# VH-VL binders against Translin-1 (tsn1), part 40

Target 1, 220 residues: Translin-1 (tsn1), of Schizosaccharomyces pombe (q9p7v3)
Amino acid sequence: MNKSIFIQLQDQIDKEHSIREKLTAEVDLLDEKLRVLQLLLANCEQNLENQEEILEALEIIKSKTRGLAELASNFPYYKYNGVWDRSIQKVVYLYLLASWTGRLDKSLRPTYSLLSLSEVGQILQVPVFPEESTFHLSIEQYLHAVLSLCSELARQSVNSVISGNYHIPFEALNTIQKVHSSFQVLSLKNDSLRRHFDGLKYDLKRSEDVVYDLRIHKLV
Key: E = the ipSAE of ESMFold2; O = the ipSAE of OpenDDE; V2 = 0.75 times the mean of E and O plus 0.25 times the DockQ between their complexes.

## First folded at step 24 (VH-VL; framework fv_tezepelumab)

Design j4 (from i3 with heavy chain N57D; at its last look DockQ between E and O 0.80; V2 from the best seeds 0.00; counts 0 for: pae E 8.0 > 2)
Fold by ESMFold2, look of step 24:
Structure j4 (fold): chain C 220 residues (1-220), chain A 122 residues (1-122), chain B 108 residues (1-108)
Amino acid sequence: as target 1 above (220 residues)
Amino acid sequence: QMQLVESGGGVVQPGRSLRLSCAASGFTFDDYYMHWVRQAPGKGLEWVAEIWHDGSDKYYADSVKGRFTITRDNSKNTLNLQMNSLRAEDTAVYYCAREGWDYEAYYYFDYWGQGTMVTVSS
Amino acid sequence: SYVLTQPPSVSVAPGQTARITCGGNNIGEKDVHWYQQKPGQAPVLVVYYDSNRPSWIPERFSGSNSGNTATLTISRGEAGDEADYYCQVWDSSSKHVVFGGGTKLTVL
């Protein structure tokens, strides 16, 4: 057999490994900061004093996301996008949560609503609908992030009652209901997205139970 | 108290059939994706089949595709595995496994039955 | 078919930290789950989604996943930790669940 063919194959294998190592290193650095922001936002309704830390983390995450986009643009998008897919979903999710809770900027004004995919792309300065196969936020990443937001809103709904904030549960339920209705009209062909959406019923039930308990005990 | 109880195992000759059942209790069975996982004596775990919570989708390992059929009856809280054309390599303990629910994770098994032994020998 | 590779055995002295590896091509892009199986018993979930711990599992158990290697870490190893440990993923290409070959942990 022709041994030079195998030498060429080995060279390509080594090149692909090197590319994945570079991308993985950047993703690992991004993931470290995502964990910090996630912790800060998990209890933000109970602590307004951490806003400067949240804004700093958001800025670092934006910078690292753009750095990843620049690095990734040197390589075929669909060959390597698996390296960052989970992490970019989490970036989108945390920006949605920051907006919903009023922590995306200095205003401290909760929106109680979803940023659109286009709005997230504008804030991060990352493409959404590229005409070329370049780094971008995908529709699937956004949809997964929306579902992740619902799970966190259901969790924070419970915690807000404990802290005496009885308005948050109603806004959480309203958001989860809207997401549930919106996803019902989608034709989901992605197996992981279908399974993720199927789990929304638990978040909806949990959020409904909190609101029901508040109304029965006349706390609102 | 959550339970998954497998039954229907036994000793059979090659080419014969067996039907395994898994009775579920203590949780809402039709909320959960269910799986069969097997383990040959002294060997590791091998996934066999999956069925979605409503029975809409089914998936099989290549080693059993075309011979085994996974089904569920949500009205009876029962998962089944019809095993046809059995071979010696199908000899194993067969576990009924429930897939856990978490927004970020798929295909992890948070509860397992005790298993039922299937021996295929001449 | 996607392949997960585990060492056949790992030994640790009591009170020391055990690390059990699970190798796979680009496994860091997958969700890794870990199970403990004691002789004659069904497997028990100890870690899922790389690093999450069920509430009934001691905090001594932890997990990580990056690049081509996922690792289950058991700090302050005890005799009760002696078991076989399996890593597991789902492979989207084949739509199959895949288990590693298992690692026997011995605490001596």
Scores: ipSAE 0.137, ipTM 0.700, lowest interface PAE 7.0, mean pLDDT 89
Fold by OpenDDE, look of step 25:
Structure j4 (fold): chain C 220 residues (1-220), chain A 122 residues (1-122), chain B 108 residues (1-108)
Amino acid sequence: as target 1 above (220 residues)
Amino acid sequence: QMQLVESGGGVVQPGRSLRLSCAASGFTFDDYYMHWVRQAPGKGLEWVAEIWHDGSDKYYADSVKGRFTITRDNSKNTLNLQMNSLRAEDTAVYYCAREGWDYEAYYYFDYWGQGTMVTVSS
Amino acid sequence: SYVLTQPPSVSVAPGQTARITCGGNNIGEKDVHWYQQKPGQAPVLVVYYDSNRPSWIPERFSGSNSGNTATLTISRGEAGDEADYYCQVWDSSSKHVVFGGGTKLTVL
């Protein structure tokens, strides 16, 4: 094997590295904004005064996500998706949460329901077709996001009781129960997703416990 | 007071079999994925096998695949490792380890047993 | 197979900061976990999910992960920190748990 072959290989390695660096840079910017939105939505039922900040954060995240999508579309999806999978999952999660809590728009009306993958794609204006070789929201990302939502709902259920919002625990429980039932009919192939789903039982239990406590104390 | 206690180690000749056991206590055993990890004398850690919380799936290191079998009895809070066709290179301290769980964090070991020594020698 | 590379040994003076690296191809895209093992003892989890710390682990222990290198940082090194440290990941391609070769930390 001559040196020229190795030079070519090195060039390919360098090219791939450069691509990953570019993608990572965009993801890092996105992650920074995701942290902001996550904080804003952490106890959103307790503070409606931050709605403008939430809407602004949502728009920024949408813009950043679309920017990432455009960049990523120049490269094979399955070669580089490891760079953004977690971040995109978080994007979807936060939009689900915003919608569920009624913070997605100016209506401030909680839906207490799940946006579909298609709806999330429409909102973010990114493709959702899993067979595409370019950037898209994947089913796995969506499913992870839904599970993350359930965990957050269980958490916020407890916090809502502290703040005197006693209806939230029931809505949370209802959503988690529906998610749990729905996932039971799915044939999950991804081990990480299966593990994540397995954790849902704890969220369900937590949510149930909160509701039961409310009943015992005749608060509902 | 979570505890994992390995047993069944000993000295065996090559080609022989040995069965290790790990007794779990202090936590809901059937909620956790369990693993075996081994460490040859003076060497580093080597993952051996994984079993899912309900035993539905199992994974093995290439070095032991076809020779070792991981099982669990959730009714007895017990993890087992059947080791067949033992080789000298299987000589190691064998640890049972619980896979931790924290939301989306997986495949880490938050609790370990004290280990049991397996020596394969002529 | 996926490979994690650690330096065989790291030395630090008491009170100084020790940094133990774990190299792997695109390891920044993986979740890295760290274990401490003292002589004659079982490993103990000290950092999980790149930078999370179990409640029983001192705040002196921290982790980071980016690019091709994960790092375990031990601030204000103490004699009691002398041990072998292992990084660990899960490789989705092979479905193997992978450990680094271990790093012996010496506190001089």
Scores: ipSAE 0.570, ipTM 0.836, lowest interface PAE 1.3, mean pLDDT 93
ESMFold2 (binder alone), look of step 24: mean pLDDT 94; pTM 0.957
OpenDDE, look of step 24: ipSAE 0.564; ipTM 0.838
ESMFold2, look of step 25: ipSAE 0.029; ipTM 0.656
ESMFold2 (binder alone), look of step 25: mean pLDDT 94; pTM 0.957

Design j5 (from e2 with light chain S93R; at its last look DockQ between E and O 0.77; V2 from the best seeds 0.00; counts 0 for: pae E 3.9 > 2)
Fold by OpenDDE, look of step 24:
Structure j5 (fold): chain C 220 residues (1-220), chain A 122 residues (1-122), chain B 108 residues (1-108)
Amino acid sequence: as target 1 above (220 residues)
Amino acid sequence: QMQLVESGGGVVQPGRSLRLSCAASGFTFDDYYMHWVRQAPGKGLEWVAEIWHDGSNKKYADSVKGRFTITRDNSKNTLNLQMNSLRAEDTAVYYCAREGWDYEAYYYFDYWGQGTMVTVSS
Amino acid sequence: SYVLTQPPSVSVAPGQTARITCGGNNIGEKDVHWYQQKPGQAPVLVVYYDSNRPSWIPERFSGSNSGNTATLTISRGEAGDEADYYCQVWDSRSNHVVFGGGTKLTVL
């Protein structure tokens, strides 16, 4: 057995590690910006005071995502996608949330509506469905993001009642119901996604309960 | 108060069978994935089996595949583990554990029973 | 199979910070959970999803995860913190839950 073979293998291992480190560094920067936007979007209330900050954060995230996409395009997608999958899911989620709450360009989609994967790709200027070997937004990432959105809508539905915004729970319920119905017709093969989808039942129930409470108390 | 209580442990000879049970209370049992985890004396934790909230899917560690069967009865809030063809290496404290659910967090165990001891010896 | 590596033991003086590591290939891409187990007791979840803490766990417990190493940090170590600590992940390739070998924390 030639020692040279092992040296080559080690070199390959080191190279792969270096690539992952570079990607991770970019993802870390992205994650920092995602945290900022998440805080800004923590409430469904349209606050004009933070709208500019939200737009700025969205642009920064877009820029960072595109930078990551460029870097990642140099490497096999399925070898390294584990480095950014969660973060990209969060990117998609936050854009969905921003759009749903009317914080994104309303010309794209009406308030309380769901952006499609294609629309998200267009907004971020990153590929969807194109080449399996290069960076792209995946269907799985989008579906996870949609489920995350539903969870957040259920959460914010409760908070909106506290703040006196009684219309939001109804819109949230409507969206969650539509998502739930849509997912039921999907053949999900990913166990993580299936598990995440199972959680949607709870979100739906929670949202329904909020609406029922509002009706009982004659607030709507 | 959430509670998991294991039962059915004991001493058995190799090749024999044993059935463990876990009684759940204090939470909506049919909403949660359930697991069995075991720990040999003086050793670490080893995952054994998983069952989905509705029983639609089951998973097993390679070490127990074909020998162990995980089941649940949601009407009785009970988790079970049928252990067949027991081996000496199956000797362990067996814990039932609830898989926690918090948004995007999965495959963590937020509640554990106190465990039941299974000893396989000739 | 995916393997998690923990040091067999860690010692810390009372009031000092203990750090327990969990090594795994690209573990930073996984969700890491931590459990505390005292002698004769069942494991207790102390950290989940890398850095989240259950409400009943003191703030002294924290977690981080990056690269090939996850870390459980216990600040202001107390005698009551003496226990075995286990890291845990789910491996998508094998579709198995994987535990580390455990670390015995001694507070002396």
Scores: ipSAE 0.446, ipTM 0.803, lowest interface PAE 1.7, mean pLDDT 93
Fold by ESMFold2, look of step 24:
Structure j5 (fold): chain C 220 residues (1-220), chain A 122 residues (1-122), chain B 108 residues (1-108)
Amino acid sequence: as target 1 above (220 residues)
Amino acid sequence: QMQLVESGGGVVQPGRSLRLSCAASGFTFDDYYMHWVRQAPGKGLEWVAEIWHDGSNKKYADSVKGRFTITRDNSKNTLNLQMNSLRAEDTAVYYCAREGWDYEAYYYFDYWGQGTMVTVSS
Amino acid sequence: SYVLTQPPSVSVAPGQTARITCGGNNIGEKDVHWYQQKPGQAPVLVVYYDSNRPSWIPERFSGSNSGNTATLTISRGEAGDEADYYCQVWDSRSNHVVFGGGTKLTVL
């Protein structure tokens, strides 16, 4: 056995652990800001004077996502992407939600519509189709984020009726229906994504029930 | 009241076959991914097989691949495990397990049957 | 071929906090689930997705996961907590569900 070879392997192992620790620390800081924004957007239907807070949180999250992208781009994407995968899904999800609710400044789409993966990448200034193994938004991250959006739209649909905002349930149902139809034509080879999509029918049913109740009461 | 009831266990000789069934009630069976998990006497839990909610995909542990077949009949709310070419090492309590469902969490088992004992002995 | 390692046993005094570890290479990048199994009973879920509790599980059960170690924490340990505890992940590379070997918790 060649001791020099194994000493070099140990040095690489130590470097890789150090890299994962740096990435994890950055992701933890990002996650804290994601929790703040998620709370702000969950309450935005209730007419809180929180738009400035939302815009500030979005700016901070974009900045931290760019910082993570710069750090991570020095390393092979597929070796380390597990560190940030779920947090980047949430970044995409919250930008989709901010855009859908009309709270995202300079959104590329009107209120009540979906940003594409490419549009999210443009807004965040991160690549989506890299030539090389560098930091990017993945298709799977985006698809999970779209499904998470639908779950939140179904929840907000229920709450909007309580608050007397009867327009939101119709827009939520329209969006969830479009997502449901679009996903049915996809070839979902990813086991976790298929599981996530299977749950969309409950969001659809919940949204349909809200709209049905509104129509019955208006006829009576 | 949710219920998973396994049946079909017993004592069989090596090389023989056995078919396990799991009857589900109290929930919408065809919404759930289902699994078999086994536990040899005095040992830990070992995952055996998975079947998707619509039966379109199946997965097996390496120790049983080619010998065991997982199936489901959603019209009867039943999960089945056909066990062929049984070996002494297949001796275990076999649990029917429902994969829990939370829009952000997967691959966990939120409800288990009480199990059925399979003994493979000469 | 992903492997989860648990200590065979853990002992705590009544009212004290028990910590049960689950070791795995880069387990902090996986979702960890925990089960309690009492003698003659089927396993029951106590923690999923690293740190979530089912609504019927008391708050004194909690979980964490980072680096190479996930931990189930049971504060204010009771005699009723004596059981075997298993950690579990799904490994995306093999598409297999993997259990740890189990830890027997004793409340002395």
Scores: ipSAE 0.397, ipTM 0.773, lowest interface PAE 3.9, mean pLDDT 89
ESMFold2 (binder alone), look of step 24: mean pLDDT 94; pTM 0.958

Design j6 (from e2 with heavy chain N57E; at its last fold request DockQ between E and O 0.65; V2 from the best seeds 0.69)
Fold by ESMFold2, fold request of step 26:
Structure j6 (fold): chain C 220 residues (1-220), chain A 122 residues (1-122), chain B 108 residues (1-108)
Amino acid sequence: as target 1 above (220 residues)
Amino acid sequence: QMQLVESGGGVVQPGRSLRLSCAASGFTFDDYYMHWVRQAPGKGLEWVAEIWHDGSEKKYADSVKGRFTITRDNSKNTLNLQMNSLRAEDTAVYYCAREGWDYEAYYYFDYWGQGTMVTVSS
Amino acid sequence: SYVLTQPPSVSVAPGQTARITCGGNNIGEKDVHWYQQKPGQAPVLVVYYDSNRPSWIPERFSGSNSGNTATLTISRGEAGDEADYYCQVWDSSSNHVVFGGGTKLTVL
């Protein structure tokens, strides 16, 4: 047996562990701010005074995402992407939500629309379709984020009626319907995307019920 | 009340075939991904196969691929496992398991049948 | 394929905390689920997605997952907790479900 070969293998194992620890530390810091932004956006239609907090959180998340991208680009993408995959999916999701609700900038003008994957990449200054195996936003991350947005819109639709905002339920239903139609065109053989998509029918039903209730009670 | 009832187990010679059935009730069967999981006597759990809620995709453990076929009949609320070319190592209790669903949470088994015993005599 | 490693057994005194480990390469990047199985019975889900509990499972059961180790923690162990415990993940590279070998918990 050649012991120098095994010593070299152990050195590589230690190096990979060290790389994962460094990446994980950066992701943990990002995740902390993601939790803050998620809470701020969950009730943003009732609280316009939190806009400066939302903008600050968005800038910190953008900065930490770019820092992670710079660090991660020193290493093979598919070997380490499991470290940040879910956190980056949540970054995309929260930017979609911020845009939809009008909280992406000071204008407070809801778009009631989806940013494209390319638009999210432009805003974050992160590649979408790299030619090399480097850090990027993936199509799978984006599609999961869109489905997560629909679940949140259905939830906020219910809460917005309680708070007296009767416009949001209609825009939420419109968005969820468009997503539902668009995903039916996709061939979803990806295991996790298919499971996530299968749950969209519950969000659609919740959103439809809210709109129906508003119409029969003549609140719109 | 939710129920999963396996049947079709028994004693069979190596090289023979056996068909297991799982009857589901108390929930909307065609909303759920279904699995077979087995457990050899005195041993641990081993995943065997998966079928999607609409039957469009199936997955198998390497140990059974090419020999076992998972199917479902949503009109009868039944899950089936056709087991061909049986070997002594296939001797186990076979469980029908339902994959749970929670907001963005999948791939866990929230309900199990009581199992049916398959013995391959060698 | 992906491998999960559990100790064959764990023993605790009544009222003490039991910790059952599940080892796997980078298991902290996966979602870990835990099952309790008593002799002659089907498995029962006790923890899913690392730390979530079904509503019928007491809060004494908790889970954590980081690095290469996931842990099921059972506080204030009782004789009724004696069982085999299995960890389980889904592995995206193989699209397979994988179980650990199981851990027998004894409460002496």
Scores: ipSAE 0.664, ipTM 0.864, lowest interface PAE 1.8, mean pLDDT 91
Fold by OpenDDE, fold request of step 26:
Structure j6 (fold): chain C 220 residues (1-220), chain A 122 residues (1-122), chain B 108 residues (1-108)
Amino acid sequence: as target 1 above (220 residues)
Amino acid sequence: QMQLVESGGGVVQPGRSLRLSCAASGFTFDDYYMHWVRQAPGKGLEWVAEIWHDGSEKKYADSVKGRFTITRDNSKNTLNLQMNSLRAEDTAVYYCAREGWDYEAYYYFDYWGQGTMVTVSS
Amino acid sequence: SYVLTQPPSVSVAPGQTARITCGGNNIGEKDVHWYQQKPGQAPVLVVYYDSNRPSWIPERFSGSNSGNTATLTISRGEAGDEADYYCQVWDSSSNHVVFGGGTKLTVL
């Protein structure tokens, strides 16, 4: 190997580092907004007065996500997706939660249903199911987000009981059960996703316990 | 209280075999991924092996692959490590460790045993 | 294989803030965990998932992770904090758990 080869290698290293820094900067901005929305959606059934703030946060996150998508489209997806995977997963998760709880729009009508990956893509105006070389919402990101939703639903079920919303635990349990059944028929290749799925069993049990307690006390 | 207790360590000659065991208590054992981690005298921590909660998957460090076998008996809340063809470089304190289960975090160890010493020498 | 690099030792005066670094290629894209090990004892988890703290760990311990460096921060250092500290990640390429070389923290 001659010196010129090493110079070229260093140049490539510097370029890659620069790209990652740019992407990371955008992701950091996105993450900041995600934290805000996450707080707003936490126990959102107890406070309908924050809907305007939620809608604003959703729009900002949508804008940031689209901006990231545009920037990321200039680079190989498989090389740099590690920079945004977790954040994009959170984006999807929060939109799923907003939809499930009826906070996605001004209707304030809970759907108690799960948005599909395609629907999330349409809402965010971000591609799904394209070539892996182009920025997209991945199946793995979506599946992780669904599992995160289940954990949150289990958590909010307890709080809903405290607030007197006794129907929420049943809807949550129904959703978690369906997700659990659906995942069992999937051929999961990702070890992290498999671990995350294993955690769903605990969430399911927790939700079942809440519902059972409600029935025992004849609250429902 | 959660507890992990290793046993089976000792002094053996190179080429011999040794079986380590870890007894778990204070938690639902079959819900957790379990690991072995070792530490040579005066050295750092080295991951050795992983086994899934139901025993369906096993992974090994390259340094022990083909020689060590990790197993578990969920009915007895026990984790085991069969060590064959032992080498001098396998000399270490061996810890059993529970993989944590919180948030979306994986592959971290929230509880450790006290460790058992394995010495391989001629 | 993926490699984590830690300084061999860090020294701080009592009451001062200690910072222990863990270097790795694009480590900011990984989840970093930290362990404390006192002489003759087993490791204890002090930070997981970059910045989360177990309930048994005091608030003086915190973590961060970005770029190529993860950092364990110990504020108001005490003599009892003197120990070896290890960072740890999971490498998806090799499916291996990887530890740093460890850092000896001295409070003097």
Scores: ipSAE 0.754, ipTM 0.892, lowest interface PAE 0.8, mean pLDDT 94
ESMFold2, look of step 24: ipSAE 0.598; ipTM 0.842
ESMFold2 (binder alone), look of step 24: mean pLDDT 94; pTM 0.957
OpenDDE, look of step 24: ipSAE 0.374; ipTM 0.776
ESMFold2, look of step 25: ipSAE 0.594; ipTM 0.839
ESMFold2 (binder alone), look of step 25: mean pLDDT 94; pTM 0.958
OpenDDE, look of step 25: ipSAE 0.718; ipTM 0.874
ESMFold2, fold request of step 26: ipSAE 0.619, 0.124; ipTM 0.846, 0.681
ESMFold2 (binder alone), fold request of step 26: mean pLDDT 93, 93, 93; pTM 0.956, 0.955, 0.956
OpenDDE, fold request of step 26: ipSAE 0.736, 0.749; ipTM 0.886, 0.891

